VH-VL binders against Uncharacterized protein AF_2093. Designs and how they scored, part 38

Target 1, 226 residues: Uncharacterized protein AF_2093, of Archaeoglobus fulgidus (o28187)
Amino acid sequence: MDVEIVEELSKMLAGRKAVTEEEIRRKAIRCALKIMGARLVGIDAELIEDVTCSLIDCPITLKSLHFSEKVKIGDVLFYHPHVIKPEKEDFEQAYFEYKQSKKFLDAFDIMREVTDRFFEGYEAEGRYMRKYTKDGRNYYAFFSTIDDTFEDVDIHLRMVDEVDGDYVVIVPTENELNPFLKFFKQYSEDAKRAGLKIWVVNPDEKTIDPFIGYPKDFRLLKGFKN
Key: E = the ipSAE of ESMFold2; O = the ipSAE of OpenDDE; V2 = 0.75 times the mean of E and O plus 0.25 times the DockQ between their complexes.

## First folded at step 21 (VH-VL; framework fv_cilgavimab)

Design g2 (from f2 with heavy chain K54R R106K; at its last look DockQ between E and O 0.76; V2 from the best seeds 0.70)
Fold by ESMFold2, look of step 21:
Structure g2 (fold): chain C 226 residues (1-226), chain A 123 residues (1-123), chain B 112 residues (1-112)
Amino acid sequence: as target 1 above (226 residues)
Amino acid sequence: EVQLVESGGGLVKPGGSLRLSCAASGFTFRYYWMSWVRQAPGKGLEWVGRIKSREDGGTTDYAAPVKGRFTISRDDSKNTLYLQMNSLKTEDTAVYYCTRDYDFSKGWPLDYWGQGTLVTVSS
Amino acid sequence: DIVMTQSPDSLAVSLGERATINCKSSQSVLYSSDEKNYLAWYQQKPGQPPKLLMYWASELEKGVPDRFSGSGSGAEFTLTISSLQAEDVAIYYCQQYYSTYTFGGGTKVEIK
């Protein structure tokens, strides 16, 4: 299972000459969703750590990318393949991925806390995909960013039909509205038609609001900020 | 291809005001810090100030001679950097360059420069 | 502010000969975290904006001919043009980017 995730992550990072551990970890979570689907509820933190480590330290398959070399620029640690010398543009790309990745990873526990409070009274299980259950109703919450959700929209549309219950993608606020407007313009009709829900957490205010879709349980509506 | 195009230079009397613009293209503008550098005719280069990306707080830093008189701002929706120059002095006469800076501190120098716009402050 | 001192103010060098420009900073520009010198060199030809030649004291910017090289660490740095070409006539500036930005006074390079 972890081999399949490593191989999928290596495909996602193909052609990259510089990355950070943070980017690898963020993308490992996305690959785990793609490979495991609803089974991701049963997965603990160690799988993602092992997958991340395998691209840096201990390859577990010959098809794995191996970012064995380290370069520190300022206070940020980059990794690159042994026989490749990255150019400035490669580090620029890696840095921008790093900032998005770090923002997501730093906000992860807070997003989960806010979502748990929203579903107060539900039985909860899982880490990267969290399942909330009450009175025979299930909500599956996957934590991501709006930009990653845009890129993974086909996976999320598939997940709506795969889970036994409702499927929700939880994303943090962004400093700009553009990523949300881009998703809305291109995919909002497809998401609404399929029943895909996307809710937004403000990690600083610890609030949650709908972007696309409302819960079927109308009693949950009071948990939104507005 | 990275392109920076300054505009808004011209002749102004001491005590006056002027606003410079820099149109950016060929890169994702919102990810970058941006700087202004000036060069008096026949003289060397002098850093004027910078503005950080919104993600890094959007704050500004200025060289001492212009602090309190100049204001740098940015509009990420228009990929445009601005320099508002107030209380202008004859010593502010220079070609003003817009230059690309970086988000992570202390790692990279000013790598792309515009062609500059001339500001002349004289009575 | 970190003061940058360049020498000489100008030099004249025969075509094909070596040109050497020195730059001294008032304090070290070596960043301990990444062990890199935050020192850049720029070339400015008449009527043109400055062009980045190298960064981290010795790393050439893409497209810069390898006759340009940089050396030094901490507070003392050298730019060398191993075999001067006609197109290398310009003013050269060093710049620290360790703490905000300051430039050296420039070195004008001419053909003898």
Scores: ipSAE 0.568, ipTM 0.812, lowest interface PAE 1.5, mean pLDDT 90
Fold by OpenDDE, look of step 21:
Structure g2 (fold): chain C 226 residues (1-226), chain A 123 residues (1-123), chain B 112 residues (1-112)
Amino acid sequence: as target 1 above (226 residues)
Amino acid sequence: EVQLVESGGGLVKPGGSLRLSCAASGFTFRYYWMSWVRQAPGKGLEWVGRIKSREDGGTTDYAAPVKGRFTISRDDSKNTLYLQMNSLKTEDTAVYYCTRDYDFSKGWPLDYWGQGTLVTVSS
Amino acid sequence: DIVMTQSPDSLAVSLGERATINCKSSQSVLYSSDEKNYLAWYQQKPGQPPKLLMYWASELEKGVPDRFSGSGSGAEFTLTISSLQAEDVAIYYCQQYYSTYTFGGGTKVEIK
């Protein structure tokens, strides 16, 4: 299982000459979803850390990428493969990914807390995918970003059919509306038809609002700010 | 290919105002910091100011000589950088360059420059 | 503000000979966190905008010939052209980007 995730992550990062732990961690979570699906509910932080380590300091297979070299720029630590010297553009890309990853990872716990509060009265389990259960109804919440959700839309659509309940992707607010508009323009109809739900958490205000789809349990509607 | 094209330069009287624009293409404009650099005729380069990306707060910094008179802004939807120049002085006469910048947590060199637009402040 | 001082103001060098330009900052531009010098060099040819040559004091920008090299650390830096070519005639500027941006006064390089 770990090897499969590492291989998937290696494919996702193929061609990259510079990365950060933050990026690896963020994308490891995405790959874990792809490989494990609903089984992700039972996965703890250790798996993600092991996968992350496998690409940097503790390789588990020769078939995986290995970013063994360290370069610090400013206050950020970058990793790159041995014998490869990243170009300026590679670091620029890596830094962009770092910022996106850092933002997501920093908001992760808050998103979970807000979502837990939203599902008041439900039993909850899981970390990266959280399952909420009440009266035989299940909600599966996966934490991501709107941009990652856009890229992984096929995985999320699959998840809607895979889970024995409702599937919702929880994403943080963005400084711009463009990422949401982009998603809406391209995938809103598909998402609605499939029953995919996307809700947005404001980490600063600790609120949650619907972007696409509503909970079937109408009692939960009051939990939305708007 | 990264391209920066300045426009809006011209002749203006002292005390007047002028707005410069910089059209950016060939890169994801919204993620980059942008700077203005000017060069008086026959003189050296002088940094005017910068604006951060919206992601990084969108804040601006200015050189002392233009602080309070110049305002830098950006329209990410149009991939355009602006320089509003008020209360212009003769010493503001220069070619104004639009330049691409970046954060990298600390700083980054100005790796791309436009061809510049000439601003002449004269009575 | 960090003040950048270049020397000499102008330099005439024969073709194929070494050109050396010095740059001094009023304070160190070495960042303790990454141990990098936040110093760049630019080339400006007549009638053209400046072009980035070097960053972090010694890293060549892509496409820049290897006859260009940078050295120094802290507050003293040097740009060297090992073998001056005709196309190297230009004004060269050092710049700190440690704290906002400030340029040196420039050094005009001509052929002797």
Scores: ipSAE 0.804, ipTM 0.900, lowest interface PAE 0.6, mean pLDDT 95
ESMFold2 (binder alone), look of step 21: mean pLDDT 93; pTM 0.948

Design g3 (from f2 with light chain S32E; at its last look DockQ between E and O 0.60; V2 from the best seeds 0.66)
Fold by ESMFold2, look of step 21:
Structure g3 (fold): chain C 226 residues (1-226), chain A 123 residues (1-123), chain B 112 residues (1-112)
Amino acid sequence: as target 1 above (226 residues)
Amino acid sequence: EVQLVESGGGLVKPGGSLRLSCAASGFTFRYYWMSWVRQAPGKGLEWVGRIKSKEDGGTTDYAAPVKGRFTISRDDSKNTLYLQMNSLKTEDTAVYYCTRDYDFSRGWPLDYWGQGTLVTVSS
Amino acid sequence: DIVMTQSPDSLAVSLGERATINCKSSQSVLYESDEKNYLAWYQQKPGQPPKLLMYWASELEKGVPDRFSGSGSGAEFTLTISSLQAEDVAIYYCQQYYSTYTFGGGTKVEIK
């Protein structure tokens, strides 16, 4: 199972000359959703750790890309293949992915905390996809970013039919409104028709706000601060 | 291909105001910090100030000679950097360059520069 | 503020000979976390904007000829042009980017 995830992650990172561990972990979680679907509820942190380690040259599998060399630039640790010297542009691409990845990973536990509080009284299980159950009603919450959700929208639309309940993608707030407006313009009708829900957590205020999957009341969208 | 094109330079009297623009293309503008650097005719380079990306807080920092008189802003929807110059002095006469900048933690200097726009402040 | 002192102010060098430019900072520009010197060199040819030559004191920017080299660490740095070409006539500036940005006064390099 981990082989399939490593293979997908290696395809996602194909051609990259520099990456960070944070990017690998964020993308490993996305690949795990793609490969495992609803079974991701039963997966703990060790699988993602093992997949991530495979790409940094741990002895878990021979099928992974190997970013075996380390280089630190500023405060950020980068990895690259042994025989390749990355150029400035390669490190810039890796840095932008790092920023997005770190923001998500730093917010992850808080997003779970806020979502658990929203579902107070529900039985909860899972880490990367969290299943909430009460009185025969199931909610499956997957934690991501709005930009990753846009890229993965077909996977999320598939998940609506795969789970036995409601499927919700939980994303953190962004400093800019545009990624949310872009998703709304392009996919809100498909998401609503399919029953895909997207909710937004503000990690600083520890609040949650429905974005997609509730009535089309644009007054809530105009309430975004940035 | 990264391009930065300044505009809005001209002749103004001391005490006047002028607004410079810098049109950016060939890179994802909103991800970068941006700086202004000036060069008096026949003289060296002097950093004027910078603005961070919105993701990094969107705040500004200025060199002491221009603090309180100059304001840097950006419009990410138009990929444009601005420099509002008020209370202009003769010593502000310079070619003003728009430059692409980096977060301190990225470890790189100002790497792309525009052609500059001349501001002349004289009586 | 980190003061950058550059010498000489002007340098005349015969074609094919070595040009050496010195730059001193008032404090170390070595960033402890990544062990890199946050010192850059720029070339400004007549009538043109500055062009980045190198960063981290000695790393050449893409497309810069290998006759350019940088050395030094901490607070003292050198730019060397090993065999001066006609197209190297320019003013050269060092810059620290450790704490905001300051530039050296420039060194004008001319053919003797």
Scores: ipSAE 0.601, ipTM 0.815, lowest interface PAE 1.3, mean pLDDT 89
Fold by OpenDDE, look of step 21:
Structure g3 (fold): chain C 226 residues (1-226), chain A 123 residues (1-123), chain B 112 residues (1-112)
Amino acid sequence: as target 1 above (226 residues)
Amino acid sequence: EVQLVESGGGLVKPGGSLRLSCAASGFTFRYYWMSWVRQAPGKGLEWVGRIKSKEDGGTTDYAAPVKGRFTISRDDSKNTLYLQMNSLKTEDTAVYYCTRDYDFSRGWPLDYWGQGTLVTVSS
Amino acid sequence: DIVMTQSPDSLAVSLGERATINCKSSQSVLYESDEKNYLAWYQQKPGQPPKLLMYWASELEKGVPDRFSGSGSGAEFTLTISSLQAEDVAIYYCQQYYSTYTFGGGTKVEIK
């Protein structure tokens, strides 16, 4: 299981000359969803950390990328393959990915807390994918970003059919609306038709709002800010 | 290919105002910090100011000589950088360059420059 | 504000000979966290905008000939052209980007 995730992550990072642990961790979560699906509910932080380490300091397979070299720029630690010297543009790209990843990772616990509060009265389990159960009704919540959700739309559409309940992606607010508009223009009809739900958490205000789709349990609607 | 094209330069009287524009292409403009640098005729380079990306707060920094008179802004939807110059002085006469930079918690070298636009402040 | 001082103001060197330009900062531009010097060198030819030559004091920008080299750390830096070519006639500027940006006064390099 770990090996499959590592291989998928290696494919996702193919061609990259510089990365950060934060980026690897963020993308490892995405790959874990792809490989494990609903089984991700039973997975703790250790798997993601092991996968992250496997690309840097503790390789577990020869089929994976290995970012064995370290370079610090500013206050950020970058990793790159031994045989490759990253260019300025590679570090710029990596830094952008770092900022996006750090933002998501920093907001992760808050998003979970807000979502738990939203599902008051439900039994909850899981970390990266959280399952909420009440009176035979199940909700599966996956935490991501709107941009990552856009890239992984096929996986999320698959998940809607895979889970024995409702599937919702929880994403944090963005500084601009463009990422949401982009998703809406491209995939809103597909998402609605499939029954995919996307809800947005504001980590600062600790609120949650619907972007696409509503919960079938109408009692939950009061949990939305708007 | 990265391109920066300045426009809006011209002749203006002391105390007047002028707005410069810089059209950017060939890269994802919204992710980069941008700076203005000027050069008086026959003189050296002088940094004017900088604007961060919206992601990094979109804040601005200015050199002391222009602080309070000049304002830098950006329109990411148009890939355009602006320099609003008010209360112009004769010493503001210079070629003004648009430049691209980035940040890793501190500054970054200015790797791309436009051809510049001439601003002449004269009575 | 960090003040940058270059020397000399002008330099005449024979073709094929070594050219050396010095740059001093009023305070260290070495960042302790990454141990990098936030110093850049630029080349400006007549009627052209400046061109980035070097960053982090000694890292060559892509496309710059290897006859250019940078050295120094902290507050004292040097740009060296190992063998001056005709196309190297220009004004050279050092710049700190440790705290915002500040340029040196420039050094005019000419051929004897």
Scores: ipSAE 0.746, ipTM 0.871, lowest interface PAE 0.7, mean pLDDT 94
ESMFold2 (binder alone), look of step 21: mean pLDDT 94; pTM 0.956

Design g4 (from f2 with heavy chain T28K; at its last look DockQ between E and O 0.69; V2 from the best seeds 0.68)
Fold by OpenDDE, look of step 21:
Structure g4 (fold): chain C 226 residues (1-226), chain A 123 residues (1-123), chain B 112 residues (1-112)
Amino acid sequence: as target 1 above (226 residues)
Amino acid sequence: EVQLVESGGGLVKPGGSLRLSCAASGFKFRYYWMSWVRQAPGKGLEWVGRIKSKEDGGTTDYAAPVKGRFTISRDDSKNTLYLQMNSLKTEDTAVYYCTRDYDFSRGWPLDYWGQGTLVTVSS
Amino acid sequence: DIVMTQSPDSLAVSLGERATINCKSSQSVLYSSDEKNYLAWYQQKPGQPPKLLMYWASELEKGVPDRFSGSGSGAEFTLTISSLQAEDVAIYYCQQYYSTYTFGGGTKVEIK
């Protein structure tokens, strides 16, 4: 299981000359979803940490990338493969990914808390994918970003059919609407047809709002800010 | 290919106002910090000011000589950087360059420059 | 504000000879977190915008000939052209980007 995730992550990071642990963690979660699907509910933080370590200090397979070298720029620690010297542009890209990853990871616990509150009265389990159960009704919530959701839309559409219940992706607010508009323009019809739900958490206000799709349990609607 | 093209320069009287624009292309403009640098005729380079990305707060910094008179802004939807210059002085006469910046907790070298636009302040 | 001082103001060097330009900052531009010097060098030819030559005091920008080199740390830096070429005639500027940006006064390099 770990090896499969590591291999998938290596494919995702193929060609990259510089990365950060934060980026690796963010993308490891995405790869875990792809590989494990609904089984991700039973997975804790240890798996993601092991996968992250496997690309840096704890290689577990020869089929994986190995970012064994360290370089610090500013206050951020970057990793790169042996004998490869990253260029300025590589670090810029890595830093962009770092900031996106840091933002997501920092908001992760808040998103989970807000979602738990939204599903008041439901039994909850899981970390990266959280399952909410009440009166035979199940919701599977996966935490991501709107940009990552865009890239992984095929995985999320698959998940809608895989889970024995409703599937919802929880994403944080963005500084601009463009990422949401981009998703809406490209995939809103597919998402609606498939029954994919995307809800947006504002970490600062600790609120949640629907972007695409509504809960089948209408009693939950009051939990939305708008 | 990264490109920066300044426009809006011209002749203006002391006390007047002028707005410069910089059209950016070839990179993800919204994620970069941007700076203005000017050069008086026959003189050296002088940093004018900087604007951070919206993600990093969108705040601005200015050199002392222009603080309170100049305002830097950006329109990410148009990939355009602006420099609003008010209360212009003769010593503001210079070629004004648009430059690409970035952040790694601290500054980053100015790796791309436009061709510049000439601003002449004269009575 | 960090003040940058260059020397000399003008330098005439024979073709193929070494050219050396010095730059001093009023305070250290060495960042303790990453131990990097936030110092850049630029080249400006007549009628052209400045071109980035070097960053982090000694890292060459892509496409810059290896006859250019940078040295120094803290508050004293040096740009060296090991063998001056005709195309190297220009004004060179040092710049700190440790705290906002400030440029040196420039050094005009000419052929003797």
Scores: ipSAE 0.792, ipTM 0.894, lowest interface PAE 0.6, mean pLDDT 95
Fold by ESMFold2, look of step 21:
Structure g4 (fold): chain C 226 residues (1-226), chain A 123 residues (1-123), chain B 112 residues (1-112)
Amino acid sequence: as target 1 above (226 residues)
Amino acid sequence: EVQLVESGGGLVKPGGSLRLSCAASGFKFRYYWMSWVRQAPGKGLEWVGRIKSKEDGGTTDYAAPVKGRFTISRDDSKNTLYLQMNSLKTEDTAVYYCTRDYDFSRGWPLDYWGQGTLVTVSS
Amino acid sequence: DIVMTQSPDSLAVSLGERATINCKSSQSVLYSSDEKNYLAWYQQKPGQPPKLLMYWASELEKGVPDRFSGSGSGAEFTLTISSLQAEDVAIYYCQQYYSTYTFGGGTKVEIK
């Protein structure tokens, strides 16, 4: 199972000359969703840690990329393949991905905490996809960024039909509105028609707001900030 | 290819104002910090100030001689950097260069420079 | 502010011979986390903007000939041109980028 995720992640990172562990972890979670779907609820932190480690330290499949070499620049640790010398531009691409990945990873536990509080009274299970259950009603929450959600929209649209219940993507706030406006312009009607929900957590204020879609249980509406 | 083109230089009397522009192309301008560096005729290089990307807070820093008189701004929709210069002094006479900047966490210096625009402050 | 001091102010060197330029900073520019010196060198030819030659004290920018080399650590640095060419006639500036940016006063390199 982990092999399939490693191979999908290696395809996602194909052609990259420099990456960070943070980018690998963020993208490993996305690949895990793609491969496992709703079964991701049953996955703890160990699988993603093992997948991440396999691309850095010891490949577990012939098709795995191997970023064996370390380079620290400023406070950021980069990895690259053994025989490749990354150029400044390769590190800049990796740094851009690092900033997005670090924002997501730093906000991850806070987003889960805020979402748990929003679903007060529900039984919760799962880490990367968290299932909330009460009175026979299920909500499946997957944690991502708005830019990653844009890239993965087809996967999320499929997940709406795959889960037994409602499907929600939880994303953190951004410093700029542009990524949200871009998603809204291109996909808001598809998302609304399919029943895909996207909610936004402000990690600093620990609040949650709807961007697309509301819960079917109207009593949950009081949990939103607005 | 990265290009930076400054404009707006000219002759100005002491106490006057002038606005410089820098048109950027060939890179994702929105994600970079940008700096201004000046060079008085026959003299060395002097950093003037910088503006961070919006993602990094969009704040500005200035060298002491220009603090309070110069304002750096950016328009990411137009890929343009600006330098508003007020209360100009004769010692502000220089060629002004627009340059691409990096934060400390990236570990790189000012790597791309425009051709510069001359500002002359004289009565 | 970190003050950058270059020496000499001017240097005349015969074609094919070695040119050496010194740069001192008032504070260390060695960043302990990545163990890199945040010191750059620029070349400015007549009528042109400055061009980045190297960063991290000794890492050559892409396209810079390997007759250019840098050495030093902490607060004292040198730029060496191992075999001076006619196209190397320029003013050379060191720059710290450890804490905002300051430049050295420049060193003019001329053919003897």
Scores: ipSAE 0.563, ipTM 0.803, lowest interface PAE 1.6, mean pLDDT 90
ESMFold2 (binder alone), look of step 21: mean pLDDT 94; pTM 0.955

